# VHH binders against Profilin-1 (pfn-1): the designs that were tried, part 23

Target 1, 132 residues: Profilin-1 (pfn-1), of Caenorhabditis elegans (q9xw16)
Amino acid sequence: MSGWNAYIDTMTAAAPSIKRCAIVGAADGSVWARTEADNVFKASEEELKTFVALFNDVTQVPAKGADIEGVHYVVPRTEESLIFGKKENTGFFAVKTKSAVLIAVYEGPNEVAAQVRKAVESMQTYLNNAGY

## First folded at step 1 (VHH)

Design o4 (from o1 with G98E Y99L P100S P101G L103P P105I S106P S107P T108Y E109T; framework vhh_4orz_3)
Fold by ESMFold2-Fast, scan of step 1:
Structure o4 (fold): chain B 132 residues (1-132), chain A 123 residues (1-123)
Amino acid sequence: as target 1 above (132 residues)
Amino acid sequence: EVQLVESGGGLVQAGGSLRLFCAASGFTFSDYAMAWLRQAPGKRREWVALITSGGSTDYADSVKDRFTISRDNAKNTVSLQMNSLKPEDTAIYFCAAELSGPPPIPPYTYDYWGQGTQVTVSS
């Protein structure tokens, strides 16, 4: 198994409310690691390529939303390296590093969202410090 | 055939220095992140240092400012310069390779591993 899977395991341990997550290449959306089995992250290569391209201009995203795993999310606002969305009781946080994009899908209220955001931002900091 | 072969281990007095080498073959070395991990008797394997395919480095807190990792892509080697060695650094040191990976967090999943080289630091 890939060493990137250890980071998936760490994020899901830090925020158990993460239902599915992935680490993908920032340039092309290629999957480096993702949750599998009962928590399989289902996004297609085409969808991930489209999704990571959103980071080229995050200011355009709130007007159109974002699609992950075939689900359309409302994106209320963005930050320079952060896109997050909500659809009823489901949401996601996606953060860009130098070379990667981390995507975490969760279910639950605002308290859960805060825990998930903290987990992905902590990993973002770690990967940036490692040169990724 | 993939091989990682460590060398440079040995016995040294506390405060001394050693340089470990890892010779890699059988894969496109320049595409891989290279790491050093160690395992002391009766303890879990511990990550020590990493150098990415792009040349960025990272170190465990226990060794930062004392150890330096470097790589030579032309020779397919990674090395670990160990300075100011302490008895607590006594362990078997392993070279490991990961395709496009940052420093692993436990359980330490790498694509390729060496057999290890013993480092003993006397007090």
Scores: ipSAE 0.012, ipTM 0.177, lowest interface PAE 8.6, mean pLDDT 84
Fold by OpenDDE, second read of step 2:
Structure o4 (fold): chain B 132 residues (1-132), chain A 123 residues (1-123)
Amino acid sequence: as target 1 above (132 residues)
Amino acid sequence: EVQLVESGGGLVQAGGSLRLFCAASGFTFSDYAMAWLRQAPGKRREWVALITSGGSTDYADSVKDRFTISRDNAKNTVSLQMNSLKPEDTAIYFCAAELSGPPPIPPYTYDYWGQGTQVTVSS
């Protein structure tokens, strides 16, 4: 297990609604770490390459949505370093750090979204401060 | 005063089509994502379709390829074209709005609701 798996565990444990997580390279979508075992993060590197490229122009994402793990999500809005999507009782938050994109996929009512965002943004802040 | 007013519901035979409309007023329509939800007797209200302020759409698997959601920001309306209707589509259909703008996170719940329109599909 790489050191990045600890960050996956931290995010996954931050809220029970968070089911799958990944840390990928911001430049190319390469997987640094992901949830495995019973909750495998299933996105391919090709899909992730496409996904991380969305951060090059986040303003266009709400018009077209985003795909993760073969699932299409509606993206209500974006921020400079934040993309989030939803599909029924599921969704995702993705945040960009200096060198990485952190992705958390969650299941539950919309009320859980606040905790999910807090989890990924906390990790974002930590990693940014650490130079990642 | 905020209002969402649904129309277009009614009785239709299986395989038929209906088009629902929702007229919005009292808020900045273009800033909101619009959704259709439905509630059948004795069942929970379920999500049917969503269209963001930017025009992105999504659908429940049960209605995908049969239903189409669209919006007209100039008229403050959202519509749901329902084709190939089935008896299991029978429900009260609700129009709902949620802010897609500056709030820090997606809305916990829809900000505004219509009163609903009855759709009945006979076998």
Scores: ipSAE 0.021, ipTM 0.248, lowest interface PAE 7.1, mean pLDDT 90

Design o40 (framework vhh_4orz_3)
Fold by ESMFold2-Fast, scan of step 1:
Structure o40 (fold): chain B 132 residues (1-132), chain A 123 residues (1-123)
Amino acid sequence: as target 1 above (132 residues)
Amino acid sequence: EVQLVESGGGLVQAGGSLRLFCAASGRTFSEYAMAWLRQAPGKRREWVALISTAGDTDYADSVKDRFTISRDNAKNTVSLQMNSLKPEDTAIYFCAAGYTSPPPLPPHSYDYWGQGTQVTVSS
């Protein structure tokens, strides 16, 4: 067993508006940990493989959007190592580290989006500092 | 259940060395991963080094090749050898214990903390 599930718990505790999240491998989209049960992160292996490949050229993402859990999100813009989207009252933030991609799906307006972004960027910094 | 007490901090010139110690009490020390974190003036607490129950180590990029973490389960201690110290290493250094595996848990997720020991590196 791995301790990666503790990082899922840490992110959701830091930003309660996160409804579902996952930590996946940057190279292949393999799931290291994700929310389960009533909050299960439902992305397929194929979808995650496609999603992490978006980080190979984030400048192309606004033109085509991104799919997470079978939902198509409009991506208004991207930043280096950051892809995010909003669809009415839902949205996501995804950040890339050296070895991982962190994906958090949230519900709420722009005020809660800022809290979620801060939580995933904080975790990104910790993982990068740890060599991941 | 562990209690943690740090020692070994102090004032040192740039390029010098210090060795920090963390003494643990409690029946389950050997079951915990041990970590060192630091908090510099005006900055958030950041992770520095981790040692697992099996002795595997991880280090933050800023301290790799300069710092070495080790543990002695017979003495219930964890230590941090700090070489080639830089002014930017100035911080309060904290010992922490938790049930964790690589990568180390963020600061608020550790189960037990020491009170900290001040390290000041002059230029």
Scores: ipSAE 0.013, ipTM 0.173, lowest interface PAE 8.2, mean pLDDT 82
Fold by OpenDDE, second read of step 2:
Structure o40 (fold): chain B 132 residues (1-132), chain A 123 residues (1-123)
Amino acid sequence: as target 1 above (132 residues)
Amino acid sequence: EVQLVESGGGLVQAGGSLRLFCAASGRTFSEYAMAWLRQAPGKRREWVALISTAGDTDYADSVKDRFTISRDNAKNTVSLQMNSLKPEDTAIYFCAAGYTSPPPLPPHSYDYWGQGTQVTVSS
């Protein structure tokens, strides 16, 4: 029923490799929307609180990695508003907007990563332009 | 159902001020967070300001310290005082009601919308 779910649907539909998505508050990691039904995004708010705090200093994230849904990911590098991680044939992209963090968890080879990034960054741009 | 009607828009020179009003029908006004959004020609609708049921306010960075949102539950009204207006503030301004998600809400998440009022700021 949340309007934010429409954005979840948009991101999950952007690429078959995208399995789960979430939109959370950038300040506190509160869940605003997430993938439900067959592919539930399962990260706890406590975990998400820790995750979104990584954006306070992204330069430190590659050294320690990032945890989502109880899974530890290696973070090769970061950008000011972008954190991405990898684990075997899975990974995630997380982008920060003014007020939110958008997370997409994907499965597939490295070749799918570009499409996943494009999906979340497209949503990032949209929301930023809209003031969110 | 709640009906929203905006007023107060018009033409103003850069640096000038306008005050927008939104009048709500019904008896449930106090139950809704109220927001102002705007849409410039060729651009997406963007969030401008929000006031919660408790009176807490938030603003887009582009309007912070220039715009002030306020509400009067007794009169079922929400207002937007716009100072130091800029040409880039030119848009149709919409009043919206609804609070189903953490703020700010995307446009399609608001329960009720006004028809909008035109604000034009000339350089």
Scores: ipSAE 0.009, ipTM 0.246, lowest interface PAE 8.2, mean pLDDT 90

Design o41 (from o40 with G98S T100G S101P P103L L105P P107T H108Q S109G D111E; framework vhh_4orz_3)
Fold by ESMFold2-Fast, scan of step 1:
Formats: C-alpha cells, structure tokens, sequence
Structure o41 (fold): chain B 132 residues (1-132), chain A 123 residues (1-123)
C-alpha cells in the first residue's frame, strides 16, 4: 500500500533511531505498510496476529512479555493503548489507534527511546483524529 | 482507479450558503478517505475538511462550525455544506481522495484530485 508507506517514511524521518517499523490492522494484524529492503520488518503473519491481540487486555502483557520479529521483549509495564519493551540494546513502542497498530523497533539508549515514543504517539494522535 | 468531478460552485454574498458536490467514478470509492482543499489566488493550497472511510470528520480551524463534510457511498459522492460564508472563503475548491488517511498535515498524500470548482464570496 503506497499510501500507507508514506506514514512509515514520516515516522522514520521524525525519529532516525527507528530501525524498522510497520502499520498493521488492529483486528487481525494484517500488514498495511512496513519498512523494506535493508530495514525490512520481518514479523510473521501469525506473530502479528498474536501481537495485536495483546491490546485486548494490556494489563496481562508484563507477565508474559511480547514477541516481535522472533525476538522476545521484556515489557516492564503498559498503558491503555501503549505496549513497549526492551531487550539489551533494542526496544520497541507499539500503539493502538481506532483501526491500526503502529510498531516501531529502535536501537539506542533511553534518550533515543523518548524520541521514538514521541514520534509514534504523534502519529497515533493524527491517525485517531483522521478516523483510523 | 477513481475520477473526481466537482460541482456546486458559484457566486454568493457574505453570510450566505453554498453546497459543493464531488462525484467519483470507479469501483472503490468506499475504500477512500475524501477531502476538500482550497486555493485562493496567489496562495498555497490549504486543507478544509476530511471524511474517513468510516464517516469520521475533521475540519480546519478556519471553517470549523461553518462547514460540514458528508459522503454517500451508494451514490459515490462527497459533499461540503458551506454556511456563514466570508469573503476570505473565496477560492477554487478541490475534491481529493486517499487510499488511507492523508499525510500529516492533510494537504498531501492524495492519490486522486478533481479539477476544482470556483467559489466567490462578495462583499
């Protein structure tokens, strides 16, 4: 979807520490857009279906963690529409909108994580306001 | 593939009302977010209103509470009801379609554009 690809470009421009990201359907985890080539977001369809289902009850996620691209992340806590995790030098932020889930995988220290979170939350706000 | 044709433009006096229509041809109208943008002479094109595939609406602050966007998927149309018109609303109004939400800010990312219809508000 070339239209949705522009949103991937916008997020990665806002936070250059994002290594890979995707926009997926909130109901089924179907990929609407994702980074490609050297930055390919390579989560399987089954993994994404499992991941978006975590938003049905985010309070259960810290006990079990989350898997993205075959990597198991520790999830220290969640917020109503936000799941984030850390594994060594990598981390992710995932936010749910009305119709979508935005997932951004980044590398770097906590200072960098704050920039990535802001970029993802800004896009979440924009998409919710646009009815998505 | 979508083709867009605007109609309903014209000359009205300040305080008056006008309704613009955008007729879409093509198979997938219901899958597109629809927007109205306008361009005054010598100015950059600016966003006016947006309606999502689900019918959720958003408006530029300059037209909020005066303009209403709506869509009719059975007729493949989107319309813009313009009330309490001001001379500052004088512009060519364009209908645009996007296969997802338009890029932030909502002035770009549209795949299809109409030719525009002139709205002139006197006084």
Amino acid sequence: as target 1 above (132 residues)
Amino acid sequence: EVQLVESGGGLVQAGGSLRLFCAASGRTFSEYAMAWLRQAPGKRREWVALISTAGDTDYADSVKDRFTISRDNAKNTVSLQMNSLKPEDTAIYFCAASYGPPLPPPTQGYEYWGQGTQVTVSS
Scores: ipSAE 0.016, ipTM 0.312, lowest interface PAE 6.1, mean pLDDT 86
Fold by OpenDDE, second read of step 2:
Structure o41 (fold): chain B 132 residues (1-132), chain A 123 residues (1-123)
Amino acid sequence: as target 1 above (132 residues)
Amino acid sequence: EVQLVESGGGLVQAGGSLRLFCAASGRTFSEYAMAWLRQAPGKRREWVALISTAGDTDYADSVKDRFTISRDNAKNTVSLQMNSLKPEDTAIYFCAASYGPPLPPPTQGYEYWGQGTQVTVSS
């Protein structure tokens, strides 16, 4: 287990609604770590490359949505370093650090989203402070 | 500063329809994501629907396929078409606007709120 896997475990454990997570390179979408075993994060690196590129201009993302793991999510709104999406009782939060994008896919009612956001943003802050 | 004023609420029988309107003041309406929230007596305020600046929409599961949010930037208005209304839809409905956050659950972080309009659905 790499050091990055520990961060995956931390995010996954932050809320029961979080099902899958990934840490990928912000520049190219390369996978640094992902949830595995029963809840494998399934996005390909090609898909992730496209996804991380959304952060180049987040203002355009709400108009077109975002795809993760072959699922298309509605993106109601974005921030400079934050993209979130929703599809029925599922959604995702993605935050950008200096060098990485953290992705958490969750399942549950809208009420769980706040905890998911907190989890990824906490990790974002930690990694940013660590220089990543 | 943006002022929001809701209208269109009232009493309706179950299965009926209502259309709520929210009129926004100011020139920057198009820069704000707009949302509808509701609060029933004794319950927490809950998010109902959101429409982005680009017109992308999202809905709470409880209202999906029954409610439709739309906006008219030329008129500085956001609307909520409510069909197939249920008694559990009874609440004060609020219009809200946000330039930045909120994020789901979108009950916090709105910069501007209306005073709300009462919607009552009878059995």
Scores: ipSAE 0.000, ipTM 0.226, lowest interface PAE 10.8, mean pLDDT 89

Design o42 (from o40 with A97K G98H T100S S101P P104A L105P P107L H108G S109T; framework vhh_4orz_3)
Fold by ESMFold2-Fast, scan of step 1:
Structure o42 (fold): chain B 132 residues (1-132), chain A 123 residues (1-123)
Amino acid sequence: as target 1 above (132 residues)
Amino acid sequence: EVQLVESGGGLVQAGGSLRLFCAASGRTFSEYAMAWLRQAPGKRREWVALISTAGDTDYADSVKDRFTISRDNAKNTVSLQMNSLKPEDTAIYFCAKHYSPPPAPPLGTYDYWGQGTQVTVSS
């Protein structure tokens, strides 16, 4: 049905420690694709609209943190086009492309986090090169 | 804010050709994919063609091999060359900013639709 689901499948295959993820519109947070079934991504439309707006000024995010799926994450720092956060053993990586924001939620130690970041950044590069 | 303006529609006989144009406002035209959609009288809007920022194209089966989409980033325009037109191609044609890679719509989730341009193909 959705060709964007193929990109979700590619990311989760590259980093099996991703528990839930989504690709959303950068302008409005509209969901293009997300994980479903046993690992459904549960963020509301209103939450996603608020979340993607954080990319308008990432330097403000560490002071306030970020909310995903009703969970408040501490954001230790940001980089250009990258927001990441942690809450106990759960974390996320979110990257902005020209037209999209990729969000991946994972659980596990720092070695797992590194693999998830690599998968998300690889997809960011692919989508930017494809014009998205 | 992006504004799209379509032109080039008209009346043509079956087997004829038309070229449609879409002029886009703003600096970011070269940074996103563009699409053409159409809506025939009494029918739902359907996707026709897409062009990526790199120039890769995709087409609906009903128009494949007859229509060609192209873009000119220097002029902020996208165009649709329509050959071998059929009465079934009669519709209002819309230009849209597209956010999904082929083969997946959705198209038209952004509020960047023009007024459209009417194409009428007589038998």
Scores: ipSAE 0.012, ipTM 0.148, lowest interface PAE 9.0, mean pLDDT 80
Fold by OpenDDE, second read of step 2:
Formats: sequence, structure tokens, C-alpha cells
Structure o42 (fold): chain B 132 residues (1-132), chain A 123 residues (1-123)
Amino acid sequence: as target 1 above (132 residues)
Amino acid sequence: EVQLVESGGGLVQAGGSLRLFCAASGRTFSEYAMAWLRQAPGKRREWVALISTAGDTDYADSVKDRFTISRDNAKNTVSLQMNSLKPEDTAIYFCAKHYSPPPAPPLGTYDYWGQGTQVTVSS
């Protein structure tokens, strides 16, 4: 088991609405860790490569949306190190650290979004301070 | 290899305080960011506090303004001052050092070098 799995567990446990998570390399989308077992994060590395590249110019992402696990999400807006998307009662939050992209896929009403964001941003801050 | 030994845990009433200590072996302590993690019964591990090599600190929201992490590079120690303790703070507390560079896990493996220290907060 990768040591990065502990961070996956931390994010997943942060909110009940968070179903799947992944930690990937910001440069190439390589998977460092992902949820497994009953809640497998299924995005391919090729897909993730494309996804992490979105952070190169986040201003363009709302116009085209984002794909994760074969699902197309509408991206209402972006921030410099934050991309989030929505599809019906599902969504995702993705944040970029110095070296990684953290992705959390959630299910639930819009009200849960704040908790999900907080979870990934908390981890973002932690990892940034750690130099990652 | 570097070993970490936690101490300072115990039983305390809600509102009380504890100070945890972590003693690190080795010569490269100052080169690593250090963190405290905790695991409550039946719950997943969570990080509690981080202190960088430069002394910058970060905290989980659940412990912010109550806990203070500090380090003493001369003594190879990291400490966690825990104030205003709550029952939900009950857990085994672990000290961890960070890896560098990525993609190694920043807190190392979760094969803890020590047994941790039990903190129990009663109502």
C-alpha cells in the first residue's frame, strides 16, 4: 500500500459526500494514489494527463468543461489552483499543489460542495507547506 | 534509519491540556518537515499539525487555535501543545517526518516507527 493512500483516506473521511479521490502528479497526471475497493477512482492516466493540463490555463476551462472518469462536468468557474465541476447531483473539486493535483469526486446536493472544497483545500495547504 | 518516539499522552478531562513530545533519532531532523497525526478508534487517520523546516505551521481546522506545534532542531524534538481538549480529540497521536522529494509520501510511510501516544479526553 502506497503511503499516499493515507492522504486519500483523510480526504475521503473529511465529508460523507466525498466518494472517490485521487492524488496525481501535476506535471503528467501520473497516479500517486486513488480510492480503491468499493469506490475505485477510475480515471485513466491519459485522461488525467489531459485534466492536469487544464491548470496551465484555468481561464479556458469553464468554456469547455472537464472530464473525469469518463464523465463530463460543467465548470462554472475556476481559480488559479482550483477547478471544480458539476453534473446533476455529482461534482468534483480539484486543487493544484506545487507538485500534485488533488481530486475529490462527490455526490450530493449543492450544499455539500463547501465541505468538499474545504477538504481538498485543507490538504492542499498541508501539502504545499510540506513542499509538495 | 530514523526512529520516532512519541510521549506525553494520558487521560485528561475536557478543557484540560496535554503536551506531546516526539524524539527523533538521526542527524537529519532539521531537513524534514514534521507533523502530528492522530487516529481515533474506528476512524481513519488524520493529520493534525505540520511544521516546516523553516518553522511555518499549519493545523487541521478541528484543532486550530487550540493546538500548537513546535520543534527544537537542537534536540531533535517536535512538540504538540494541546489546550482546551475535547472528547473528540481522543486518539492515538503519532509523529511523522516528511519525505522529499515527491512522489514519496510527504509524511513518510504510515508504517509508524513508534507506537504513538494515547490521548484520552473524558467528558
Scores: ipSAE 0.022, ipTM 0.299, lowest interface PAE 5.3, mean pLDDT 87

Design o43 (from o40 with G98T Y99P T100P S101P P102L P104Y L105G P106S P107S S109Q; framework vhh_4orz_3)
Fold by OpenDDE, second read of step 2:
Structure o43 (fold): chain B 132 residues (1-132), chain A 123 residues (1-123)
Amino acid sequence: as target 1 above (132 residues)
Amino acid sequence: EVQLVESGGGLVQAGGSLRLFCAASGRTFSEYAMAWLRQAPGKRREWVALISTAGDTDYADSVKDRFTISRDNAKNTVSLQMNSLKPEDTAIYFCAATPPPLPYGSSHQYDYWGQGTQVTVSS
């Protein structure tokens, strides 16, 4: 298990609602680590390339939405290093670090979103402090 | 600050329809994602529908295919068309606006709320 896989496990374990996670390169969407086994993160590298590029201009993302794992999410709004989306009882949080984008896909009611955000932002802070 | 005012609520029989309106003050309406939430007696407030600044929509499973959210940026209004109403739809319906940035841990929380409009669906 790579060091990045450990971070995947950490995020996945942060809340039961978090189903799949990925850590990808911010520059090109290359997969550094992803959830495997029963809940495989299924986004293609091509899709991830497009996704990480959204962070180049987050102001336009709400107008377009975001696609992850072939699912189109409504993006209500964005922040400089945060994109989040919702579709029915599912959603995602994506945060950008210096070098990476962390993605967590979750299932559950709106109330679980807070935990998911906390999980990815905590990891974001950690990785940023570590220089990643 | 944005002020929101709901209207259109009332009493309706099961299977009937209502259309709720929300009027927003200010000139920055187009910058907000808008939502409808509802709260039934003794229950938690629940999210019902969302419309992004660009008009993308999402719905709670309980209202999907029955409710339609729409917005008119020129008029600073958001609407909720409610069809095939059920007794379980009885609640106070609130209009809410989501401006950037999000408070921590509140991805689906809103900064501005209306006072709500009562919707009662009888059997």
Scores: ipSAE 0.005, ipTM 0.233, lowest interface PAE 10.0, mean pLDDT 89
Fold by ESMFold2-Fast, scan of step 1:
Structure o43 (fold): chain B 132 residues (1-132), chain A 123 residues (1-123)
Amino acid sequence: as target 1 above (132 residues)
Amino acid sequence: EVQLVESGGGLVQAGGSLRLFCAASGRTFSEYAMAWLRQAPGKRREWVALISTAGDTDYADSVKDRFTISRDNAKNTVSLQMNSLKPEDTAIYFCAATPPPLPYGSSHQYDYWGQGTQVTVSS
């Protein structure tokens, strides 16, 4: 079994407003770990493969938006290794490391978004420093 | 970077208990998962136990239900409580800081290894 589940637990503990999250391979979108049971991250492998490919050119994403768990999100802006979006009262942050993409879906007001972003970016920094 | 020093090893009779300690120093201890590995005479090193940054644990089948790993981030320490020891547990025990294993395969990548502490279990 995967030791990556511990990293999912670390992110959700740091930002309790995360409703669902996953760690996936940057090359293929394969799921390394995700939230389960009542908090299951529902994205298909096909959708995740499409999603991680967005990091090949993030500048194109705001024009088209992004799909996660069958939901189309408006992406107002991107940064080099960061895609984030909004759909009504939900949102997501996704960050790319050397070998992984971290995706966190949250619900709540915009002030909650800052906490979720911080949790995801902290994990990104840790994994990059570890060579992932 | 993390510096690791193991202690607590010794000679014990079969059925006995020992508690091993790993003292860590450096700015990044709390950011690493910690593991114990062992190397028996004439054998290759094997993984024994792992504890995540959040305190989640995992164990090799050979030690499951006998060994307990714990950490104290305030003191930068990791410990391994070893109960119901068997002669087969005789080995040098190593502390390591580890990034997460990749889901494909059972390979573990360990960044920092300590010097080890000898555990000998007599029948």
Scores: ipSAE 0.007, ipTM 0.114, lowest interface PAE 9.6, mean pLDDT 80

Design o44 (framework vhh_4orz_3)
Fold by OpenDDE, second read of step 2:
Structure o44 (fold): chain B 132 residues (1-132), chain A 124 residues (1-124)
Amino acid sequence: as target 1 above (132 residues)
Amino acid sequence: EVQLVESGGGLVQAGGSLRLFCAASGRTFSEYAMAWLRQAPGKRREWVALISTAGDTDYADSVKDRFTISRDNAKNTVSLQMNSLKPEDTAIYFCAADYGSWFDESLTYEYDYWGQGTQVTVSS
């Protein structure tokens, strides 16, 4: 799925605060694409399997948080297709499409979060319209 | 609209303890994650602690194992227990409510609601 790398590039380019990204299968957490080189998305498939399963019941996530790349994030609240987390000057946004979960890990204060969300949600919309 | 009012700040010697309180007005307190931030003179505002709507917590590395954030939704309060205080903890401490308004189309955000802050001074 080399074509998915283009979407990684699109998301990372859309928000400078995004450091790492991944596109994974919504059903099993399999990695379709991820940032590499100096900003390798390091979550294991086992961890991602657990992560994507959070979308089965997002209402429970704020109680236990979410772990990505071995880092625990507080999840302030959730939405049906959106899980976001915060940890000091970092955070993540994860959005679910028809068949995928898009994850963006960012670095910066709360102010940058809006742009990060927009980036991942834009990709979410695009992929949904494309049937993914 | 939610109004936040901090209390509990003051002067304390290094190694001492303080407990900060934040009282929220309104009926929507439980819908917000709550955070404590602090700003020292001449420094940027920094994140201190966060508690989710459901009570999950996290802390800045600089305060981890010394500070404890807690909330009482029935009383519309969030607290910050500060132990083993250090001079570098000296700052104005702010309570903030975080619903996630960084989702705004304007792409600007700085927490949903802020308190006026309470001064914490730790002497050496």
Scores: ipSAE 0.753, ipTM 0.885, lowest interface PAE 0.6, mean pLDDT 92
Fold by ESMFold2-Fast, scan of step 1:
Structure o44 (fold): chain B 132 residues (1-132), chain A 124 residues (1-124)
Amino acid sequence: as target 1 above (132 residues)
Amino acid sequence: EVQLVESGGGLVQAGGSLRLFCAASGRTFSEYAMAWLRQAPGKRREWVALISTAGDTDYADSVKDRFTISRDNAKNTVSLQMNSLKPEDTAIYFCAADYGSWFDESLTYEYDYWGQGTQVTVSS
């Protein structure tokens, strides 16, 4: 497979608890690939533009939280290239590469969240090494 | 850094209430997000409730609408009010602190708790 959709498939296969995910441009939030049909990632263009701008200074994010798919998530902490959030029984992990931001929305407990984080960080490493 | 000591546990009948307290030492308590976690007999640790530095709260589905977490920065305490207790709530309860606005509950199974915990036993 030679499209960005292949990376979406790889992440969801590695962590089946990912309900929806997307790969977007780090500069503008433009969608490169996303889950579709019954599990479509529903974030608007304006929301994604706002979201990727959070990576310009992740230290400000825990005070404000983050919005994905019209849902406001509490962000407990950030790392230089990682924003993650929680809202009741749902959560997300988002990581920045050189030119992309990977966003994965999941549902489930601590064990599930850890698996999703591992899958997203593994893909981040792969894409950075590939020059993306 | 903060040091944490839990108290308030005990034996209670189903449907009863308990209030747990966590006392923190140090001048930086207000800079820590706080959480209550529990470990039931034969099970892994799980988070129960968390409170941000600003006072925003979140709860595990199993305790939502029954438990209330609160903090008092002037007294360096965090409390957990537990109502409508069920036998399934029987566990050792721990408080935990994490520097920053929120506690990362997705990683609670990896954290070492700073307190010794307080035992809660709910009889049927």
Scores: ipSAE 0.000, ipTM 0.156, lowest interface PAE 14.4, mean pLDDT 79

